# Ledger of designs, part 10: VH-VL binders against Mediator of RNA polymerase II transcription subunit 18 (MED18)

Target 1, 219 residues: Mediator of RNA polymerase II transcription subunit 18 (MED18), of Arabidopsis thaliana (Mouse-ear cress) (q9sjz6)
Amino acid sequence: MSMECVVQGIIETQHVEALEILLQGLCGVQRERLRVHELCLRSGPNLGVVSSEVRLLCDLDQPEPTWTVKHVGGAMRGAGADQISVLVRNMIESKVSKNALRMFYALGYKLDHELLKVGFAFHFQRTAHISVSVSSVNKMPKVHAIDEAVPVTPGMQIVDVTAPATSENYSEVAAAVSSFCEFLAPLVHLSKPSISTGVVPTAAAAAASLMSDGGGTTL
Key: E = the ipSAE of ESMFold2; O = the ipSAE of OpenDDE; V2 = 0.75 times the mean of E and O plus 0.25 times the DockQ between their complexes.

## First folded at step 2 (VH-VL)

Design e8 (framework fv_livmoniplimab)
Fold by ESMFold2-Fast, scan of step 2:
Structure e8 (fold): chain C 219 residues (1-219), chain A 120 residues (1-120), chain B 107 residues (1-107)
Amino acid sequence: as target 1 above (219 residues)
Amino acid sequence: QVQLVQPGAEVRKPGASVKVSCKASGYTFTGYYIDWVRQAPGQGLEWMGRINPNSGGTKYAQKFQGRVTMTADTSTSTVYVELSSLRSEDTAVYYCARELRFLEWYFDYWGQGTLVTVSS
Amino acid sequence: DIQMTQSPSSLSASVGDRVTITCQASQDISNYLAWYQQKPGQAPKILIYDASNLETGVPSRFSGSGSGTSFTLTISSLEPEDAATYYCQQYDNLPLTFGQGTKVEIK
């Protein structure tokens, strides 16, 4: 049981190289390749009247696919962020076996939607462990057809900044994330995800919202 | 406007303790570390330690471990450094300074300093 | 602890001169280095961070360079208001450590 601090932004594909150079310059760390198949599952009525969401993450960049389950809880309301643009939320993440999808189906969960994220990541270790990923978000034209994935927002990529935290240190971690956002501000504007509106002005904003909400798409 | 306000001067006898305050304003107090740096007359800058005002967590330089205590009062946005068993060589200007945190453990704002004189 | 050594300890120069101050770290600190200016009776003021980034509001005649263990602060054309003591500070590891300072005096 833990928490995480999260901000997201969007960047035009033509500016990704400049961002990569800036990130590498921060600590000289080499980029890590990112290719993740993400399945969002929702609970059925048999597990309660309020639907719950879990995500199954498959790292396709490994010789053998590795599986992780991630459950995201409620956001902290106005108390977890030292800066206005950082989301603090409950999160659990655990490695699981190859048959996790089958087990969740047996428990009454259903596939809500799936995504393929392709890009790169950097990891920074100082006062907090901050992970930054820059990726294209792709959707499948048919269930599990990862080879046929197409971009949700052509010409745009999503920047995710995350850092694990605890109830005792989330304020410190949030401040670290906020400072990191200011450093990247010349190239990308990072803000709190889950800022919903009745009108979504751009496809990039829709992609960011989809990623943060993890649901609302029928598949 | 970001400000860190300290008292002007303190005088103590050898063996006594001194507690210096640093009142912060103009920003979110719990969002930044506050460090203490001292400077003996005519000498350079010496880092004493830091405090996280949100958690109360502290890190002290080994030289001061055992006789320094840093505390924070979030209700008044004030940080304190208390130094015990004072010696004449502790005579110095004591500064509080704000630290940015992630990869940026440098100081963007400083208090005006408090001159602590240890003599009798 | 990481030891920071500055050179020279003091210098005297004329207005308009180019001034160079060097800072050596006892081990690799990448670019985690800041430079401060301190005038008599005042608190230090940040000039440069991440070895080469100029703080907002600092005159462009100030510049920083270097990486690893060797760093330089340059004042391209000295002004009367630049008479001060300059300190480097590493922030690669705790404890945070400063150079001993370089006093810049105007002739």
Scores: ipSAE 0.000, ipTM 0.422, lowest interface PAE 17.3, mean pLDDT 81

Design e9 (framework fv_livmoniplimab)
Fold by ESMFold2-Fast, scan of step 2:
Structure e9 (fold): chain C 219 residues (1-219), chain A 117 residues (1-117), chain B 107 residues (1-107)
Amino acid sequence: as target 1 above (219 residues)
Amino acid sequence: QVQLVQPGAEVRKPGASVKVSCKASGYTFTDYYIDWVRQAPGQGLEWMGRINPYSGGTKYAQKFQGRVTMTADTSTSTVYVELSSLRSEDTAVYYCARGLYWSFDYWGQGTLVTVSS
Amino acid sequence: DIQMTQSPSSLSASVGDRVTITCQASQDISDYLAWYQQKPGQAPKILIYDASYLETGVPSRFSGSGSGTSFTLTISSLEPEDAATYYCQQYYSYPLTFGQGTKVEIK
């Protein structure tokens, strides 16, 4: 079963450079540019049916844009799971053609919103493959208008820390992510997304939730 | 208290230009698009274009391309629409409206632009 | 451009009547459709977004339905304050376009 460990936070744009310097020192590797077009699809109204969420991701920083589908499941729940400082959730990710949007429309999904994430990422491999991205999250009208993207939280950027895991190693991966969060704590407070009660988090929902809860911004 | 405030009226001669303001308050100005929609006397609504106050990016209806310009001043939370080479058929009420992903949730009270000789 | 056509162009009805207004799109717009109410001398006010979702503060007698190319706005029990012109609007593709409007008058 594919899983991922996730923590998120927010940082004021003016403090992003300090975070970048810290991450560069930690990873010892060159930063990657990040420019991702995300289409968030939702199943129809809840008339006794559990809504599901699917994200289509296009990496616009590649010479040829590549598409992936990401289905994010509910978070681990229960008293034991609640003690873990990191969100652990099921996740399926695979490469798809750009025609995937038509397929999901045929299945009764609708395009809920479009996001454009612009920023940078660092990756490092130790006991776990940890990815850190720092990006502005920009919403788009429901008509593929990248040039008209509107910031979700102007002056703020979202910090995402993710690491792939399996049902056999998620506790070790979560511990590695938690340790990484402690190192970044002076600049940004990373925590479980506030909507981790079995609801599927999105970048827009995460950014809005972190902003409304006053979490993640420390400088 | 979200508000979009516009001047009441403007009068211009044919061939002149007009610049209409829309001052926003009660929300984070750069979080939302501002769209401009006009309505000629006794007629329906016509979309003119949209501006992103954060980036300054614009999208105009083809009918107005070349004689419409939209700008935003973040220091005063004000959006402007400027229409040049005015004709009598440009006589209309010009509305600014706040764009959300779903629709236009707040509208200005409108500015009546009269083009007459 | 996507053409939006409303029917009827005008209607007269009595208080308490069920009123329906239809909007037809020239091509499939999924559910990217909003309905607005405009009273004389006032700015439009949003009633419905995404074809069927009621905007906060709008009376529950208003409802929307439809998808693809055919949409309906229904007022279940007409009130005197509902005398207005109603517009549908697509936001599926640029340029954004409105229907020509339906004028609702109280007998």
Scores: ipSAE 0.008, ipTM 0.445, lowest interface PAE 12.4, mean pLDDT 79

Design f1 (framework fv_roconkibart; at its last look DockQ between E and O 0.02; V2 from the best seeds 0.00; counts 0 for: pae E 10.1 > 2, placed apart)
Fold by ESMFold2-Fast, scan of step 2:
Structure f1 (fold): chain C 219 residues (1-219), chain A 117 residues (1-117), chain B 112 residues (1-112)
Amino acid sequence: as target 1 above (219 residues)
Amino acid sequence: QVQLVQSGAEVKKPGASVKVSCKASGYTFTSYAMNWMRQAPGQGLEWMGWINTNTGNPTYADKFQGRVTFTLDTSISTAYMELSRLRSDDTAVYYCARDEYWYFDLWGQGTLVTVSS
Amino acid sequence: DVVMTQSPLSLPVTLGQPASISCRSSQSLVYSEGNTYLHWYLQKPGQSPQLLIYKVSNRDSGVPDRFSGSGSGTDFTLKISRVEAEDVGVYYCMQGTHWPYTFGQGTKLEIK
């Protein structure tokens, strides 16, 4: 079974360039585009009392947009799990056709959130393969209205650090991610994403959390 | 010492394929994406695509998808561009260039590819 | 695709005089983090293009301070305060904000 190690943080847009310079300076790695249309689906009542999450990801910076499905499982639990500063979870990721949405609807899933993430990513090969993405999380006023997307939290961006792992090496990978976070700590505080009962942290959960916070909005 | 050196000029017949090399030196090859551009005689610059030198994953401009292939040999810090089913209007100088942050700070010297019968 | 439009396409200039080149994009070039990926290249006769200005106004290493870039959103300008003989060539603007990367048509600067 595939696993992933995940930490997440928030950075002010004005500090993104400083973070980018730090990432390039320390690691000397490529800056890749990130422009992803994300459909977050949740299981309906017919699939059990505990909600499960499936994300359909469309890479928009391709001649023909490509689709992937990402199913994320529950966080690792038990002795030792609480000592790890990084979220470790089961994960399945596969390339799919655009018809995947219809298939999941037929299986009882419902569209929960729809997001557009725009930013950049870096990939580091240190002790583990670590991916860092910095993105503006945007919502559409209408379903699939990509060109009309607006930021969920203006002036703020999400930093996601992920690394693939296995049941045999997740401890070493988590340690590598944790060490990497130490280098970024002056610019961004990275921590385990919050977990709600039956649902694992995703970009949708982060956006929903930010949307419920009325901070900075005056009446 | 930082440089990109391309292979020499090629003359090909319509329908043939050409493979241009771009050898990097003086920097960490896998830290920068490699872009490919071309310039027909007397014309402007046209972007063909890029390849992530760390992952090996290429991205092609729509016009060239299906005819161009980008590959790498990381052991010798070299990127390759192969263009198939050549036409007369593929006659151009082909350039490789290093992608710093979505701009090209280092360019190869260019490779003239002439397609004629 | 983002269309980049340069003006003028031909620019005859007397040595020592100023020169100005305009570049307009069909869409805003501001990316999600606030950076604007508008860049200028110079292609001297018989040579590869070389970077002059990146991200609107930053001179590449070794580029003389007589070259300056300015602009915002969709309107950008490259200025040469005092044209020298070595400035002859074709100037290209390029955008890196949107996929795919696109170039302007080029502006040929010649000494009259």
Scores: ipSAE 0.546, ipTM 0.780, lowest interface PAE 2.0, mean pLDDT 84
Fold by ESMFold2, look of step 3:
Structure f1 (fold): chain C 219 residues (1-219), chain A 117 residues (1-117), chain B 112 residues (1-112)
Amino acid sequence: as target 1 above (219 residues)
Amino acid sequence: QVQLVQSGAEVKKPGASVKVSCKASGYTFTSYAMNWMRQAPGQGLEWMGWINTNTGNPTYADKFQGRVTFTLDTSISTAYMELSRLRSDDTAVYYCARDEYWYFDLWGQGTLVTVSS
Amino acid sequence: DVVMTQSPLSLPVTLGQPASISCRSSQSLVYSEGNTYLHWYLQKPGQSPQLLIYKVSNRDSGVPDRFSGSGSGTDFTLKISRVEAEDVGVYYCMQGTHWPYTFGQGTKLEIK
């Protein structure tokens, strides 16, 4: 069963550079530019008694845009999942062609909303394959008008940490994600996406320390 | 010592290929993309493409698509650029450069490739 | 492709005098808040290019404070407050906001 572990947080834009320096030191991999058009589609009543949600992602920061489909399911339940500090959810992700949008419309899906995420990401291996992104989230005033996008939360950036998991290894993956997130705690608090704790009160002091020390941190 | 050291000058005939190496030292090789540029004699700089040093996935400028290949040997922190079907207007100095935050903060010394009949 | 246009292309300057180089892009270089990927490089005679200024106005490590960058959107300027003999070479602006990366034509700075 395909699953993922997810945590999310927010950081003030003025502290993003310090977080980037910290991530560069922690991850040891190439920083990637992030520019992704995300289309959230919902099934109509004609597909069944309950709605379902599909996300199409178009990576715009390449000469040839790449399309990905995410089918995001419900959170994993049970005593073990409830004791884990990250969200564990069913998720199926596949590469697709640009024709996927047309296909989902033909199947009766409708556009619920769309976002443009712009920032940077790191994709690396610790004990699990972890992806970290820091991005501004933008909305489009007109359908698909990404050139007119405006910030949803001006002055704030979203920090996403995700890792793929299975029903057999999600505890190990969740522990790896939680352990990684502890290194970010000076600048950002990461928690399950259903709850936001706001900016970290000590972020300004932590950012100043990191910038003066040239990004050196105790690992 | 943070540096990029390229292989030596080459003289080639039209139709041949050339492979230029770029060895990195003093930093974590996989933390930065590697870019390739060239500069014909008396001309400006031209971007040829880049390679993701973590995945090995290259991106080529349209002008060079089908003629250039970027590869890596991460065990020795080395990037390679191979340009095939050489012609006289490929005579240039070829540079590798480290991409830090979408600008080139570290450049190799350059490799002169001369293509003549 | 984003066209980067520098002026002047040739810049003879008297030692100790100021110099100014402009660079104009055919498209806005603002990628996101705080990220305008317009950069300046100097290629001294017989050398490879070296970074001077990144993201419009940030001097690279070891670059003297007589170099400054400014501008926004599509119009950018590199200034040298007091030209020294070591400043001789070709100056390039470059944009990293759009694919493919593109360079200006270069501005050759030389001492009169």
Scores: ipSAE 0.007, ipTM 0.598, lowest interface PAE 10.1, mean pLDDT 84
Fold by OpenDDE, look of step 3:
Structure f1 (fold): chain C 219 residues (1-219), chain A 117 residues (1-117), chain B 112 residues (1-112)
Amino acid sequence: as target 1 above (219 residues)
Amino acid sequence: QVQLVQSGAEVKKPGASVKVSCKASGYTFTSYAMNWMRQAPGQGLEWMGWINTNTGNPTYADKFQGRVTFTLDTSISTAYMELSRLRSDDTAVYYCARDEYWYFDLWGQGTLVTVSS
Amino acid sequence: DVVMTQSPLSLPVTLGQPASISCRSSQSLVYSEGNTYLHWYLQKPGQSPQLLIYKVSNRDSGVPDRFSGSGSGTDFTLKISRVEAEDVGVYYCMQGTHWPYTFGQGTKLEIK
């Protein structure tokens, strides 16, 4: 079963350069440009009582934009899952054609929201394949208006630490991600997604708060 | 024109049943779930449930479970709400509303149902 | 069920003046990664409810820019920058995050 380990955080924009330097040193690889158009699709009520979420990611930095579908499943359950600082969840990712959006629409999915994430990423191999992305979150004033995207986190950027895992090695991967995140802790407010620590909001919650405060722009 | 048109006002006696229709036009009927709400005179809005217009599967609010029935006639893009065992406190304006995406972007004009002896 | 609490319940406003309505939920309305299904409706006298704001801050088509929505988690606000005569009616907040759907009590906006 395909899984991923995830940690998210927020960082003040003024500290991003320091984080980049730190990541360069820790990862030993060159940073990659990150410019991703993210489409979050959700099954409408007519597809069932329980909604499902699908994310389409378009990498805009490729000579030809490449599309990836990401189906995010539920978090791992159990006492073990509650004890770790890393979110472990089912995830299926696949490259798809440009027609993927139409396909999902035909299946009854609707566009819930769009985001443009701009920043950089580091991909490196240790105990696990770890990806660290630092990005500003931008919203479009209208559907698919990438060129008109406006920042929703002007003073803050989102940090995503992810690593693919399987049902067999998720503990090891989670440990690796957790260990790595210790190095980022001085600069990044890290949290387990969807879990409130009571002190620091999740990155997603923080972003949501910022988006809601930014005024009534229709996505 | 995109619209929902409901059936006319009803006057019923306690213990009777009432069936309200909601006809959709201007859009693909089976692409949007249909919700039912009611509003007692001078009161707020109350959600009764919804029906999947593609599958025909209804979901009822607990308060109305066993007393309300949602049905469809997709051939004429019409949803129906039947409320049985009527009592005086069922007097209300009943609304159908299209579920765009977990909110209601299109409403019917409402159907007044009066339950009186 | 999620309880939606609006305040005030009665809102007399002078034409041209701003108005603000609060809506509080008994539970967080955050669904997934920032999606919050809090919506505002206006029911004008003798009419059906109409959508004003969806998902906290998005104006529905045709809704004037004098209307704005904000908030997060459990606290939400609808603001009208300059009240006009056509804004008279009952405003409802509604949550679509949790089953069942629930509405606030309504806020009656009147012109002084």
Scores: ipSAE 0.109, ipTM 0.701, lowest interface PAE 2.7, mean pLDDT 89
ESMFold2 (binder alone), look of step 3: mean pLDDT 93; pTM 0.942

Design f10 (framework fv_roconkibart)
Fold by ESMFold2-Fast, scan of step 2:
Structure f10 (fold): chain C 219 residues (1-219), chain A 119 residues (1-119), chain B 112 residues (1-112)
Amino acid sequence: as target 1 above (219 residues)
Amino acid sequence: QVQLVQSGAEVKKPGASVKVSCKASGYTFTDYYMNWMRQAPGQGLEWMGWINTYTGNPTYADKFQGRVTFTLDTSISTAYMELSRLRSDDTAVYYCARDWYSGEYFDYWGQGTLVTVSS
Amino acid sequence: DVVMTQSPLSLPVTLGQPASISCRSSQSLLYSEGYNYLHWYLQKPGQSPQLLIYEVSNRASGVPDRFSGSGSGTDFTLKISRVEAEDVGVYYCMQALEYPYTFGQGTKLEIK
């Protein structure tokens, strides 16, 4: 069984360079370019009592496009969940062929939405494997029309911090992510996404979360 | 308007190398992959490989691996195909064509470049 | 490699009459109903190939509705309901399911 710890924030494009410099100092390696076509699929009720979300990620920055499928479950519930400043959710990730979208359509999934994320990423291997991406989120007016992509929120970029976890270590990984966010606090405020589903919110949803009264979920 | 304009015809000796260019206009060059095909006189089409215009990384068909090199000059939206150790059976019209990221289909093609290999 | 076989290789047609071209793949190109990695190109005399139909049945921009594609799995058909003079050329099917991408041998359509 695998899980994922997630926090999210929003940053003005003017401040992205300062964040990149800070991340380079912590990582000590060259940044990786990020250009990812993200397809968010949902199952119908005929595939289960609760709709499930599947994300197909196409990494356009590789020698040949690589495809990854992520099946995301609901957020962790119950005792202690409200005390954690990081979203913890069930997740299964696998590499797939370029035919994955058509395969999922055959299985009864439907395209919910799609996004193009363009930016950079850093990976840190400390007490946990933490990935940080900073990207503009772009939407397509027409399905798969990458050349027509338009920013969802011009002048703003999304910061995603994720780390893989297991049932046995999610508490330790969440603490590591929370601690890492303190290193970034001078430049960007990272928080638990406001939605409790497995779906990663849009830049607009992230902005709405940052505007809230806090709701008792803080670093 | 999308256009792919290729360099002019070439005549080469066996054992030489040839470099064909393909200049793109009318779209964002780095949003589409560039594929290369060839067609021997009176014969059908043969796929040679593609290059990721965003990263500059190529993928070659096994038949051409070791002899062909795909490169880019993104500042002028141009892709290049260099074929070395030319043989008489490399005589063909060479085409560039754009596709969208997975190489699924080629919506725009260059006009073709005739490469003749003769002694 | 996936082998693409076209039939007929030579297709003489009278103006205004229908024409039909077959394409068969050595393995299934289907992952779901209607989603086959099968495309058709037309090469007019002295010109570059041009996209005619993509993913079995979708007409490329500017392609008249007298062209239609059908099929699934291993058997595909391109039909022209009423052949016009400008339809003369060589038609190629292509599979994009597996690397290397492969083309059929080509079908030469000519007016008799």
Scores: ipSAE 0.000, ipTM 0.434, lowest interface PAE 15.3, mean pLDDT 79

Design f11 (framework fv_roconkibart)
Fold by ESMFold2-Fast, scan of step 2:
Structure f11 (fold): chain C 219 residues (1-219), chain A 121 residues (1-121), chain B 112 residues (1-112)
Amino acid sequence: as target 1 above (219 residues)
Amino acid sequence: QVQLVQSGAEVKKPGASVKVSCKASGYTFTDYYMNWMRQAPGQGLEWMGWINTYTGNPTYADKFQGRVTFTLDTSISTAYMELSRLRSDDTAVYYCARVDEYSLYYYMDVWGQGTLVTVSS
Amino acid sequence: DVVMTQSPLSLPVTLGQPASISCRSSQSLLYSEGYNYLHWYLQKPGQSPQLLIYEVSNRASGVPDRFSGSGSGTDFTLKISRVEAEDVGVYYCMQALEYPYTFGQGTKLEIK
């Protein structure tokens, strides 16, 4: 089972250029355009008592939409860090056909919410394979109305830092992500994904809410 | 103001090549794909292909594969369409048009004014 | 290739009367739930084509509400509730589901 390490923060749109310059200087890589339609699906009762999340990610920066399915599992639980926490969770990711949404509906999944993310990403392809994306998160006023998308948080953009991991190396990857967060701290404050009541900027944040820490374990 | 301005009319002999330009203004050039179409006199519209302005990767309709080349000069926000080995039936008005970045549907929201290419002996 | 067939090809209409144009595709243009890759363009005499309606029923910026689109899968319709003089031109439907993107033959709307 593959895993991922995730931290998230927010940045005012006016400060995005400064962050972009910093990131470009680090990796020497040209920025990647990010334009992704994200569909978050939830399983129905016929697939079990426990609800599960599946995300369909459509890359709109291609002539024909390319779909990726991402199944998000349970987050690792443990003592909170005295520094910026890193979310470590199980994740399965694979490419799917252009009829993926219909396929999942046939399997009993239902659309929970959808988002349009527009921005850029940088990839640091070394030991930790850290990806940094900076994007505006936009919500459709009606189902699948992507051309009518409106910002969830006007004037603010989301910064997502992710790195793939395995059960064997997640501690090392989490440490690398944590160090990277400290490096970016002057421009953006990164922490475990959080959800604002009435506003859900990412599927990761939505997933976190399903794993409430009511058992006393910090997420 | 968003606009696409194309180069002027051209007259070519059979066997020659033609290169049409399409200069974009009023928006970030690399955020929109550029499509190319043509229309023979009195005929309907025909899609030739498109180019991803961010990556530079073109996609050509099979009918034109091997004869058409799409290129970019991002420093001046200009796309080019070069058609080689011209025949009389290549006489047409050639159009560029951009694909809206917000559209999952790949519609063309802004079109150039067209460039008439006449192939005569 | 996906073949797009329009009907009628010639549409004479009296000013103020309604007009209707049909577009049929050789295969379904419905990609995922709710998305049909079908758009309508208008080419006025001596001008470039302009976007009129995208994804079946969504009016492009500046397009008056007398224009409406409907349909799904293989059958689509463009309607003008009351034709005005500036509506004269050739209407094209287009599919953007598969390469090559293809247009219908065009419907020439004329005032009689």
Scores: ipSAE 0.000, ipTM 0.428, lowest interface PAE 14.6, mean pLDDT 79

Design f12 (framework fv_roconkibart)
Fold by ESMFold2-Fast, scan of step 2:
Structure f12 (fold): chain C 219 residues (1-219), chain A 122 residues (1-122), chain B 112 residues (1-112)
Amino acid sequence: as target 1 above (219 residues)
Amino acid sequence: QVQLVQSGAEVKKPGASVKVSCKASGYTFTDYYMNWMRQAPGQGLEWMGWINTYTGNPTYADKFQGRVTFTLDTSISTAYMELSRLRSDDTAVYYCARGFYYDSSGYEFDYWGQGTLVTVSS
Amino acid sequence: DVVMTQSPLSLPVTLGQPASISCRSSQSLLYSEGYNYLHWYLQKPGQSPQLLIYEVSNRASGVPDRFSGSGSGTDFTLKISRVEAEDVGVYYCMQALEYPYTFGQGTKLEIK
């Protein structure tokens, strides 16, 4: 089991170039292209009080498209966690085969929505391993129709900041992420994302919700 | 108009090497991976592998690994297949074909080259 | 390796009559959401193979509507409602689910 510290925001497309220049200026930075097909699965509302999300991520920018499963739990609970301005949650990532979706269907999971994220990411190798991604969120008119994807909210992009953590260091990692957010504050306002236990009926509705759950820009 | 144009027929002796070219036009070369197949006279189709045209990374079918090399010259939108230590049973028509890279649907081969006959005989 | 088996291997057909070709895979080709990594190609005499049907039932660009594909899991069928002279050639099914990608033995369609 591992943990992840997360903040999210939104940025107008016209300000994305300024953010990219700012990120490129940081020491220890590594840039990569982002083109990810994301499927969100749920176990169903009657398997527990809180539904867990399973996400299948296909990195379309790799030499051969590969699938990763990411299982995300509810936010960490406790006096210390409640004082933190960054979301801390349980998270497990594993590489899976092309048949991953069929496998999870056999285990009782159901596809909730799917999205195509297109943009770029930066990785920082410092006190904490911080990843920043900036992407447009796109819906598909039919399942897996990647070539026909259309932006959910034209003119806006999502900024995701994530860092892996453990039960022993999550406070330190969260502090590092919070400091990084202050550095980006002139261009994008990052905040703790919301966690929903409800079922989202469409990819468009899910993407719109993700966009609206973020912060804003001051420029 | 998408076209894949392959190099001309070759006659080789056992133990030699052959290099077949496949020149692409009518699309962005690096947006699709290139597959290689062969067909022995009167026989069916056999997949040899593919190469990612953006990264240059090849994937070889186990049967051919160690004898085949896929390479690129992106400046002229051309892919190459070199097969070494030729045997008489390597006599076949060799095809290149374009495969989808950036979609998760099917990995079908939508455009094929005209084929290159390689004859291996003493 | 996934083994693809076609039946029949030789298919003589009277012009204007329907034709049917079967393809069977040694394991399920169903991935998710109804998608199968099963495609059909036609190789006309003296020509390169050309894509005919992709993902079980979708006609490739320029392919006449007399061609149709169906099936799921391990059993797939290619149908021609009315065979025409231009349909002569060898038909191949292919799986693209797992490496190495594999083809059936081919079905030679001939006008009798």
Scores: ipSAE 0.000, ipTM 0.437, lowest interface PAE 15.2, mean pLDDT 78

